Miniprotein binders against CRAL-TRIO domain-containing protein C365.01. Designs and how they scored, part 8

Target 1, 355 residues: CRAL-TRIO domain-containing protein C365.01, of Schizosaccharomyces pombe (q9uuc2)
Amino acid sequence: MADIPADRKKIVQEGWSRLFSDIEQPSYIQKFPSQESLYVSFFEQCAFDDFDLTLLRFLKARKFVVTDSSDMLANAIVWRQQANLRSIMVRGENGLNQNFVKASMYFIWGQDKKGRAIVFLNLHNFIPPKNTKDMEELKALILYAMENARLFLDSEQNAAKGVLGLVDLTYFSRKNIDLDFARVFAETFQNYYPEILGQALIVGSGFRMALFEGVWSIGKYFLDPEVRSKVTFCKPAQVSGYVDSKYIPLSMHGQFDETKLYERAPPETAGIGKPENYEELDKEYVDAAKEFIRLTREWIYAAGKPQEAEIEEKRKAFKYECKKLWRKGVALRPPNIYQRLGLIDANGHVDWSKA

## First folded at step 19 (miniprotein; from g2 with K10E K23E K33E K78E)

Design c11
Fold by ESMFold2, look of step 20:
Structure c11 (fold): chain B 355 residues (1-355), chain A 82 residues (1-82)
Amino acid sequence: as target 1 above (355 residues)
Amino acid sequence: SEELKEEIDELREEVEKLKEEAEKRGLTPETIEELIRKLFELLWKLYRILKDTGDPELLKEIIRLMREIGKLLEELFELRES
């Protein structure tokens, strides 16, 4: 489990202190069906890798202004419950609109030259929503995709702590463009999954690139300046500077054919989690959230005192147990496509040797 | 198509007028903000036409205008930060 950078310890302590004060307010608790659901949402938001790294992502997203950062995280915790993310993940891929699933709008596979997971963003397969129902079903697909993407952000396996987004414009056309949806996507990504993007490559040339750049004149302002700065425009021939040819799509004269992976993937099977398993899991999540808060308050109180080092070691060990506990929930759900392909094991651990 | 071509010609003229105004020396903060608002309004109008056209030559002109406005906006945001 990675340590907090030494120059960030104090601001992390301040951020947690502010967040704990906020989530204990009756006006905040009232936003949830129960106080227990607040703790479950807190745990699910923060424990997937490391509680402190989650807070750091929100701190970075708000330029280390503590009040703004803690407010942003508090809002994400409320949003997670209100968006009903647990239900989306429990229903799995079969619970999504199958026309959107079969369109293959995104795929995650391989690592870039910095060790970041590659997210293939197949905009040429994007089908704009025709109505409110389509929009809601596309939102559910995005949330399913982003929650599964969190498995690739294990700080012990990904030193770069992010993903490479690869946007292939080879077959991109006007019919794939919907700026109203693009705004929804950008807001979801930036408000609730901050600091996940390491770099985005917009790959194309000629008319396809010009078309994208035209709408980018509007769309770039949906993005925070920090996120916008991670976008790089390049030609297909330049992609080899970022990823090995085995992960470069055929359309860009590489060797990667994701359709063979879709064809090879076994169909989704039912999850092994029964209602009583989720009831037990939620009790464990609540208890772990409360213990994290208690240990963190001890840590904050011990700042600059002799016992700080011992509390830091206990806290580090506990965060690792929380990471494993979060993945116990992954093991109960219907296996995602990466688990069915053998890239991710039952406990959510990525084995990059499986490519 | 002829109706869209005429609409694009009108928008091209408006872009040229705003470009000339944006390149003037001594712009006030109020003028900079007004130019930014007008340029975004033009971008959204061009985007709506972009969705409606099937004519490749009209589409090329729409894209050219949107990219030109994009460059102007970058310059105006830089001036606003000064």
Scores: ipSAE 0.797, ipTM 0.936, lowest interface PAE 0.7, mean pLDDT 91
Fold by OpenDDE base, fold request of step 21:
Structure c11 (fold): chain B 355 residues (1-355), chain A 82 residues (1-82)
Amino acid sequence: as target 1 above (355 residues)
Amino acid sequence: SEELKEEIDELREEVEKLKEEAEKRGLTPETIEELIRKLFELLWKLYRILKDTGDPELLKEIIRLMREIGKLLEELFELRES
């Protein structure tokens, strides 16, 4: 596991101290069906790929203001439960609106020249929601997408920070524009999945780029300044500077045929996990969450003391076991499209040699 | 189509007026915030028209105006932070 940078140790300790204080408040606990549900949500939010790296993402997203960062993380933990994110993940892709799934609005495949996973964003396949039901189905699809995208953020497999978003404007039109959805997407992304985006490339030219820029004049303000700073506009000919030709879409005169991936993907099978397996896993998550909190408090108390090194090693080892425990949850779920394509194994490890 | 064109013409005039106001020296913080608010209102009006516009020439004009307002907003935000 990546060690916490020495210069960030103190602020991570402060962040955990504040978060633990916040999640122990009766008013916060009351937002959950049970205290156990809180710890499950905390574990699922933070344990992958690493507790401290997760906190560091939230810290960075709030410019290392501890109070803002802890509040943001606390809100994300509550939101996971309120949004029924677990239920979405347990139902798998077959539980989503199949028309929206088949539209191929997004796909993750390959790595950019910096080693970041490429998230293809096919705005031309986006159909604006016509009603509240469509909006809720799109939200569920986004959540499913974003939660699966976390699997590509394993710091042990990829030292690169975040993903490359590749937005293809080649077939983009007025029919693909919905700012209400864009707001929901932006808010979901920035509030609950901070620092997943390394860079976004908006790729287009001529009228289609101008159309996007017109809408961007509004939509850019849905993004926080940090996320907005990661957006780069470029021409199709400039994409080769960021991505190898094998991963450049055919629409951009590359070699990557994204349509073939969806066509070739085996159908989703049922997850192996039964309700009883999830209940048992939840007990393990609760115990692990409590132990992580205990070890972290002990670690904070040991600062500058002879026992600090021993507690640090114990805590490091425990975080690694928590990462494995989090992966057990992935193994119980229906296989995502990346697992079905062989890019991700049953435990959620990425095999980039398959891309 | 003519009604939509007239609405776009009115919005263009409003954009030009706000542009002239934004280019004035010595803008107060209150004036900057008011300009920002009005420009966003115009952007949302243009967006609504954009959603319903089938005419390619009108669409180009709407896009032009939205981009122009976008630039003005960037300038005003820079002024607000200064």
Scores: ipSAE 0.738, ipTM 0.918, lowest interface PAE 0.6, mean pLDDT 92
Fold by OpenDDE base, fold request of step 21:
Structure c11 (fold): chain B 355 residues (1-355), chain A 82 residues (1-82)
Amino acid sequence: as target 1 above (355 residues)
Amino acid sequence: SEELKEEIDELREEVEKLKEEAEKRGLTPETIEELIRKLFELLWKLYRILKDTGDPELLKEIIRLMREIGKLLEELFELRES
């Protein structure tokens, strides 16, 4: 596991101290169906790929202001419950609007030249919501997408920070523009999945690029300045600087046929997890969350003391076991498209040799 | 079609006016905020027109205006932070 940078240890300790204080408040606990549900949500939010790396993402997103970072993380933990994210994940892809799934608005495949997973964003396949129901279905799809994207952020498998977003404007048109949806997408992404984006490439030319730039004049302000700074506009011929030709779409004169992936994907099977399995796993998550909190408080208290090295090692080992425990939850769910394609194994490990 | 063209012509004139105001020296913080507000209002009007128009030439003009306003907004935000 990637160790916490030594220069960030103190701020991580401060961040955890603040978060633990906030999540123990009665007013915060009351936002959940139970205190156990809070710990489950905390564990699911933070334990993968690593508790401290998760907190560091929130810290970075708030310029290492501990209060802002803690509040943002606390809000994300509550939001997971309020958005019924677990239910979305347990229902799997078959629980989503199949027209939106079949539209193939996004998928993850391969790695860029920096080792980041490539998130293909096919805006030309975007179907604007016609009503509130469509908007809620699109939100559910985004949540499902983003939560699955976390599997590609394993610091042991990907030393690079975040993903490469590849936005293809080749077939982009006016019918694909919806700023209300774009706002929802931006807010969801930046508030609940901070520091997932390493870089976004907006790839296009001519009128379609100009069209995107026109609406970007508004849409750019839906993004935090930090996220906005990761957006790069480029021509199709410049994509080879970021991505190997085998992963460049045919639309960009590459070799990657996106259609073949969807056609080859086996159908989603039912998840193996029964209610009893989730209940058992939730107990393990609660116990692990409480133990992580305990060990982290002990670690903070041991700062500058002889016991610091021992508790630091124990805490590191425990975080690794928590990562494995988090993956048990993935194994109970219906297999995502990446698992069905063999890019992710049954335990949620990425096998890049399959891409 | 003619009404939409007239609306775009009016919006163009308003953009040019705001551009001239934004290019003035010694803008107060209050003036900058007001210009930013007005430019966003214009952007949203242009976006609505963009969503409803199918005329390729009008689309090009709308896009041009949106990009121009976008540039002015960037300049004004930089000026506000300075």
Scores: ipSAE 0.739, ipTM 0.919, lowest interface PAE 0.6, mean pLDDT 92
Fold by ESMFold2, fold request of step 21:
Structure c11 (fold): chain B 355 residues (1-355), chain A 82 residues (1-82)
Amino acid sequence: as target 1 above (355 residues)
Amino acid sequence: SEELKEEIDELREEVEKLKEEAEKRGLTPETIEELIRKLFELLWKLYRILKDTGDPELLKEIIRLMREIGKLLEELFELRES
């Protein structure tokens, strides 16, 4: 599972070679406050599961055109720093607009019949931004959600390496519609979190579905054709073909009631990370990023040579240590709701049996 | 309001004109692109009215027109891909 497909090894090597050349350019380095912040952002973008699997998501998103794929990943690395993702995650749920948090606009719980994590996209709870401040606070909520979703994309615990988005139209109305925000969401998802969506189910009938379809006539073109092709429109009765009944919402005559999970969740506590802990973590991230680059350049040079197997084993072991190191950073932050509910354990691993 | 109803009536007439043109056979690539552009312009105008209207009957008409345009766009994009 941790290994890249054999027929993809060459293009992964080419992708890393191109990326490393790009991020060493003075013009790229100057986009960061320091070269250390570049390496921290690189590590945080890539290490959560497997560096190579991260690159493969970007390669696939650009149809395996190496230049386009490496540029896309390089852009995501600078974007991560510019968007202040670290600050958002360090402040935690209590640092977000509490009206948006309490609205329950999204929730992640359980697996579909293909083993994908289920993301409940509660559009009927969406509160459109009224001004620039609201827009910035909604963006922070989305980034918090997407960064936490990465914990559910660990290839050892999600072989499909994806999510099922479930959209319930039962209470959907025009009050929940804002195409300016929908464009921001689509662009963020597609440019910086590629190849996460396995399928999206738009579930409803009658007037609610007609309203959604009307707006979808515009909104679908915010999405790449490949992403768009993963959207399925269906009636409530068809949902059981995708999702076990315990994860079908009450509104669709199922058993899933996320409000009981919110009631059960302990309140968020402060993170254990102090400034000194984050300073230490950053040094570890920088050192790990540099070591990954060094090992990967050795791996590329060793292609087809006797030492290749030894370097591949050392590289595999190092990527696993990086996965653990990334989760050390997660453990410093205020625990997210899935950690507080016990779905995600102290090591940052999902226990699907608890969903 | 009466102003929104008049605007919807004008947009409906323009949709009907573009629909007749889009259903012709042998459309040139240039005509297909122009129709796509005009249909998106109408969709965005309808979306603006959708956000403003408090009248349920106007809302239903807006949704109907947007869905109609959506189907025309799908057909035009398919023609462009062939």
Scores: ipSAE 0.786, ipTM 0.932, lowest interface PAE 0.7, mean pLDDT 91

Design c11
Fold by OpenDDE base, look of step 20:
Structure c11 (fold): chain B 355 residues (1-355), chain A 82 residues (1-82)
Amino acid sequence: as target 1 above (355 residues)
Amino acid sequence: SEELKEEIDELREEVEKLKEEAEKRGLTPETIEELIRKLFELLWKLYRILKDTGDPELLKEIIRLMREIGKLLEELFELRES
């Protein structure tokens, strides 16, 4: 596991201290069905890669203002429960609107030249929602996609900072424009998945680029300035500077046939997890969350003391075990498209040689 | 289509008036915020027309206007932060 940079240790300690104080408040606990549910949501939010790396993403997203960062993380923990994200993930892809899934509006495949996972955004396949039901189904798809995208951000497997978003405008048209949806997408991404984006490439030319730029004149203000700064407009011929030809779409004169991904993927099987397995796992999550909090408080208290090094190593080892425990939850779920294609195993390990 | 064209022409005139106002008047913070607000209102009107128009020439005009307003907004935001 990556060590916390020495210059960030203090602010991470301050961030945890603030967060723990906030999540122990009765007013915060009341937002959850139970205190156990709070700890489960906390664990699922933070333990995925490394607790401290998770906090650091929130710290970066709020310019290392501890209060803002802690509040943002606390809100994300609540949101995870309120959005029924667990239920979405347990139902799997088969629980989503199959027309939206088959549209392939969003998927991950391959790595860019910096080792970042490539997120393909095929806006030309996007059909604006016509009613509340469609909007809810699209929201569920986005949450499913974003939560699966976390699997590509494991610092042990990928040292690259964030993902490369690749927006293909080759077939983009007026019918693909929905700023209300774009706002929902932007807000969901920024508030609950901070520091996932490394760079976004908007790839197009001529009228289609102009059309996007027209709508971008509004839509860019849905993005935080930091996220907006990661957006680059480029021509198809410039994509080769960022991505190998094997992952450049055919639409951009590359070699990657995006249409074959879902065609070649085996069907989704039922998850192996039974209700009793999730109940047992949730108990483990609660215990692990409480232990992480205890160890972190001990670590903060040990600052500048002889026992600091020992508690740091103990805490580091425990964070790694928490990552394994988090992966047990992945193994219980229905296999996502990346697992079905062999890019990710049942434990959430990415094998880029399969891409 | 004629009604949409007239509406676009009116919006164009409004954009030009706002540009002239921005150029002629010393931009106070209050004036900048007012202009930003008005320009966003225009952009959202253009966006609504964009969604409903089937005319390719009108669509090009709308896009042109949206990009123009977008640039003006960027300039105003830069001025607000200075």
Scores: ipSAE 0.728, ipTM 0.901, lowest interface PAE 0.5, mean pLDDT 91
Fold by ESMFold2, fold request of step 21:
Structure c11 (fold): chain B 355 residues (1-355), chain A 82 residues (1-82)
Amino acid sequence: as target 1 above (355 residues)
Amino acid sequence: SEELKEEIDELREEVEKLKEEAEKRGLTPETIEELIRKLFELLWKLYRILKDTGDPELLKEIIRLMREIGKLLEELFELRES
């Protein structure tokens, strides 16, 4: 488990204190079908790696203004329930629009030279939505993608925070452009998945780059300035400074052929989780969420007192148990393509030797 | 088509006019905000044409105008923040 930076301890305590007060309000609780669903959503949003690192991501996203940060996280917890993320993940890849899945609009494989997972953002395969139904199905796809991307953000396995996004413009054309969807993607990413992106490389030259830059004149303003600052424009020859040739696409004279991985992947099977397994999981999530809140309030009360260190060690051990419990949910769901390829094991741990 | 070329010509003229206004010294906050609003309107109009045109020469001109507007917007946002 990562330690809270010493200079961030007080603001993390303040952030949790504000959040707990907010989620106890009747007006907030009534946004959920039950208080139990609130706690499940809270746990699923926050426990995947480290509760405190989750809060720090929201704090960073709002320049460490506690009220704005806690509100943002509280909104993400509501949104997760209302977007029905559990059902999306339980239905798996087979529950998504198969034309969008087969287009291979994104793929995660390998690490950059800083140890960040590489996310291939295949804009040249993007199929613009033609109507509201297409838009909703694309939203489900990006939620499925973002939730799976969280498995690559384990602080014990990824010392360099975030992912490297790689956008290959070699075959990019105006047919792949839809700013209405780009706004949806940007809002989803930065409001509900803050600090996932470490850096984005926009790779191209000539006409393809000029086309992207033209549209970027609008699209960049969908992004918060902090996210915008993580975008780097470069030529194909410069990619080798960020990524080993093994993971550079064939289009840029590298060795990476994503299609061989799709050919190798066995088909998705049903998840092993039955309704009773998810009912029991939810009880465990609720109990863990309540215990985290209790321990954290104890920690806040102990701030500046001798017992603070003892409580911090107890919280640290409990957060690790929560991380394992969150991964119990991963083991119940239909295996994602990375699990089927052997990159991720059944408990959501990444084996980079397989990439 | 001829209608698209005429529309692009009109948009080019508007971009030139707004560029001249944006390059003036002593811009008021109200003028900066109005210029930003108008430039975004032009960008969205160019974006719609960009998706529909099959003419390579028109496409190049649309991209050039969009990139020019993008630079102007960056300058205006910097002025608004100062």
Scores: ipSAE 0.796, ipTM 0.939, lowest interface PAE 0.7, mean pLDDT 91
Fold by ESMFold2, fold request of step 21:
Structure c11 (fold): chain B 355 residues (1-355), chain A 82 residues (1-82)
Amino acid sequence: as target 1 above (355 residues)
Amino acid sequence: SEELKEEIDELREEVEKLKEEAEKRGLTPETIEELIRKLFELLWKLYRILKDTGDPELLKEIIRLMREIGKLLEELFELRES
């Protein structure tokens, strides 16, 4: 488990103290179907890699202002329940609108030169929603994609702590543009998945770039300034400075052809999780969430005292068990395309040698 | 579409008027906010036309105007922060 930066320990302790106070209020608990569902949502939001690293992402997103950061995380925990993320992931890829799935709007494969997972944002394949139902189905696709992207952020395998988004404008046209959806995407991404983006490359030239820049004049204001600063515009020839040719798309004269991966992917099989398996998992998540809170309150009480180090070792060991427990849920669900291609193993860990 | 060409001509003229106003010295905070609001209104109008037009030359003009407004907005936001 990665350590909290030494200069950030106190603010992490303050952040947890504030969050625990907030989530214990009756007015907060009432936002959930039950207090157990609050704890399940808390665990699912925070335990995927490291509880403290999750809080740090929210702290950074709010300039380390404790009250704003803890409120943001508390809101994400509520939102996860309200968005029904568990159901989306349990239904899997086959539970999504298949026209949107077949459009191949995004794909994750390989690492950039800094070791970040590459997210191919295939805007030229984007199908604008025709109505409210389409919008909800696109939201489900985005949530499925973002939850699976969390598997690529394992701090033991991704020291860069982020992804590279790659947008290829070669075939981009106005039919791929929908600013109402762009706002939904931006809000979802920056409010509920903070600090996932390391850099976004917008790659193109000529008329295609001009078109993108035209709508970017509106769309960039959907993004917080920090997220906006991670967007880089470049020409196809400049992409080799960021990404090895193996992962540069064919359209930019690289070697990467994601269609061959789709052709070779085994079809999605049903998940092995039955209702009783998820009931037991939820009980384990509730117990783990409560224990994390208890240990963290001990840690906060011990701040600046000699016993702090002993409690930190207990917390470190427990967070590692929580990381494994979170992945027990992954193993119950229908396997995602990266699992089916062998990039992600049965325990939810990425094997970059397979990319 | 001739009606679409006329709408773009009207929007072009409005962009030019607001550009001239934005380039004046000594803009008050109130004037800066009003210019920002009006420029966003024009951007959204141009975006709606961008979605409807099939004429390549009209599309190029829409894009040019949107990029020009985008640059003006950046300058006005910088003035607001100073």
Scores: ipSAE 0.789, ipTM 0.935, lowest interface PAE 0.7, mean pLDDT 90
Fold by OpenDDE base, fold request of step 21:
Structure c11 (fold): chain B 355 residues (1-355), chain A 82 residues (1-82)
Amino acid sequence: as target 1 above (355 residues)
Amino acid sequence: SEELKEEIDELREEVEKLKEEAEKRGLTPETIEELIRKLFELLWKLYRILKDTGDPELLKEIIRLMREIGKLLEELFELRES
């Protein structure tokens, strides 16, 4: 289990104290269908990969300003409910627009030289939305993608933390440009999935790079400074500094054939979870969320007292059980493409030996 | 089209004027913000034209102008933060 860095303990305590105060306000509770729904959303947002590591991502994204960080996290918890993220995940890939799924605009495979999962972003396959319905379907696809990407952020499996975004401009063209969608993507990513990105590589040359740079002159300002600082432009020949040749796309003169991943993926089966299973799990999530809050308040109160070490150990053990409980939700869902390819097991653990 | 070329020529002239203004010494914070605003307006105009442009030469010119404005914006943002 990842321990809270000793130098961050105090600010984590301050962050939790503020968040708990905010989520217990009647005005905040009223944003949810029920108080139970609030705790479910809180648990699903925070319990994976670890409650404190989740808060630390939000703290880092807001330069460790406790108020800004807690407000950002509180907004993300509400957003999960409002965006129907649970319903998107329960329906699985078969519930998404199949034309957009088949376009292969993104996928995750392998690790970079730092041990980060590689997110291939195939902008040349991007189909711009023609109407509001298409935009909603694209949003749902992005949410499904981002929520599945969390499985690659387990601090016990990925010590480097975050993913490498690999944007291939080899076939990028004017038809792949949509700044309205880019704004929605940027806002969704930075507000609800902070610190998922370790680094993004924009890989291209010549006219296609120039085309991207032209549009980037606008699009870069959709990103906050923290996310923007993670974007690096490079030539195809420089990718070998970040990624092993086995994961470099053929388009970049590597060995990795991206097209074969989708062709090899078995069809998605129905999820094993029934409504009653989700209801039972949600009760467990509510109880666990309340207990985490209780233990965290006890931990804050025990600061500098003899019982501090005991409550810290109890809280640490409980966070680990919460992580296991969160994984039960993954096991109920339809298997994602990575599960179908055998890269992720039924419990959401990554087996990098399969990549 | 000839009309699209004329529009790009006008936008080029506007970019050059704003560049000359941005290169002046002793810019006030208010002037910097106004320049930033105008440059973004030009970028969005160029973007709209880019989406509808089928001519490769016009497309190259649009991209050139967008990149030029992008550099000016970076300089102005740096100046604003100094």
Scores: ipSAE 0.741, ipTM 0.919, lowest interface PAE 0.6, mean pLDDT 92

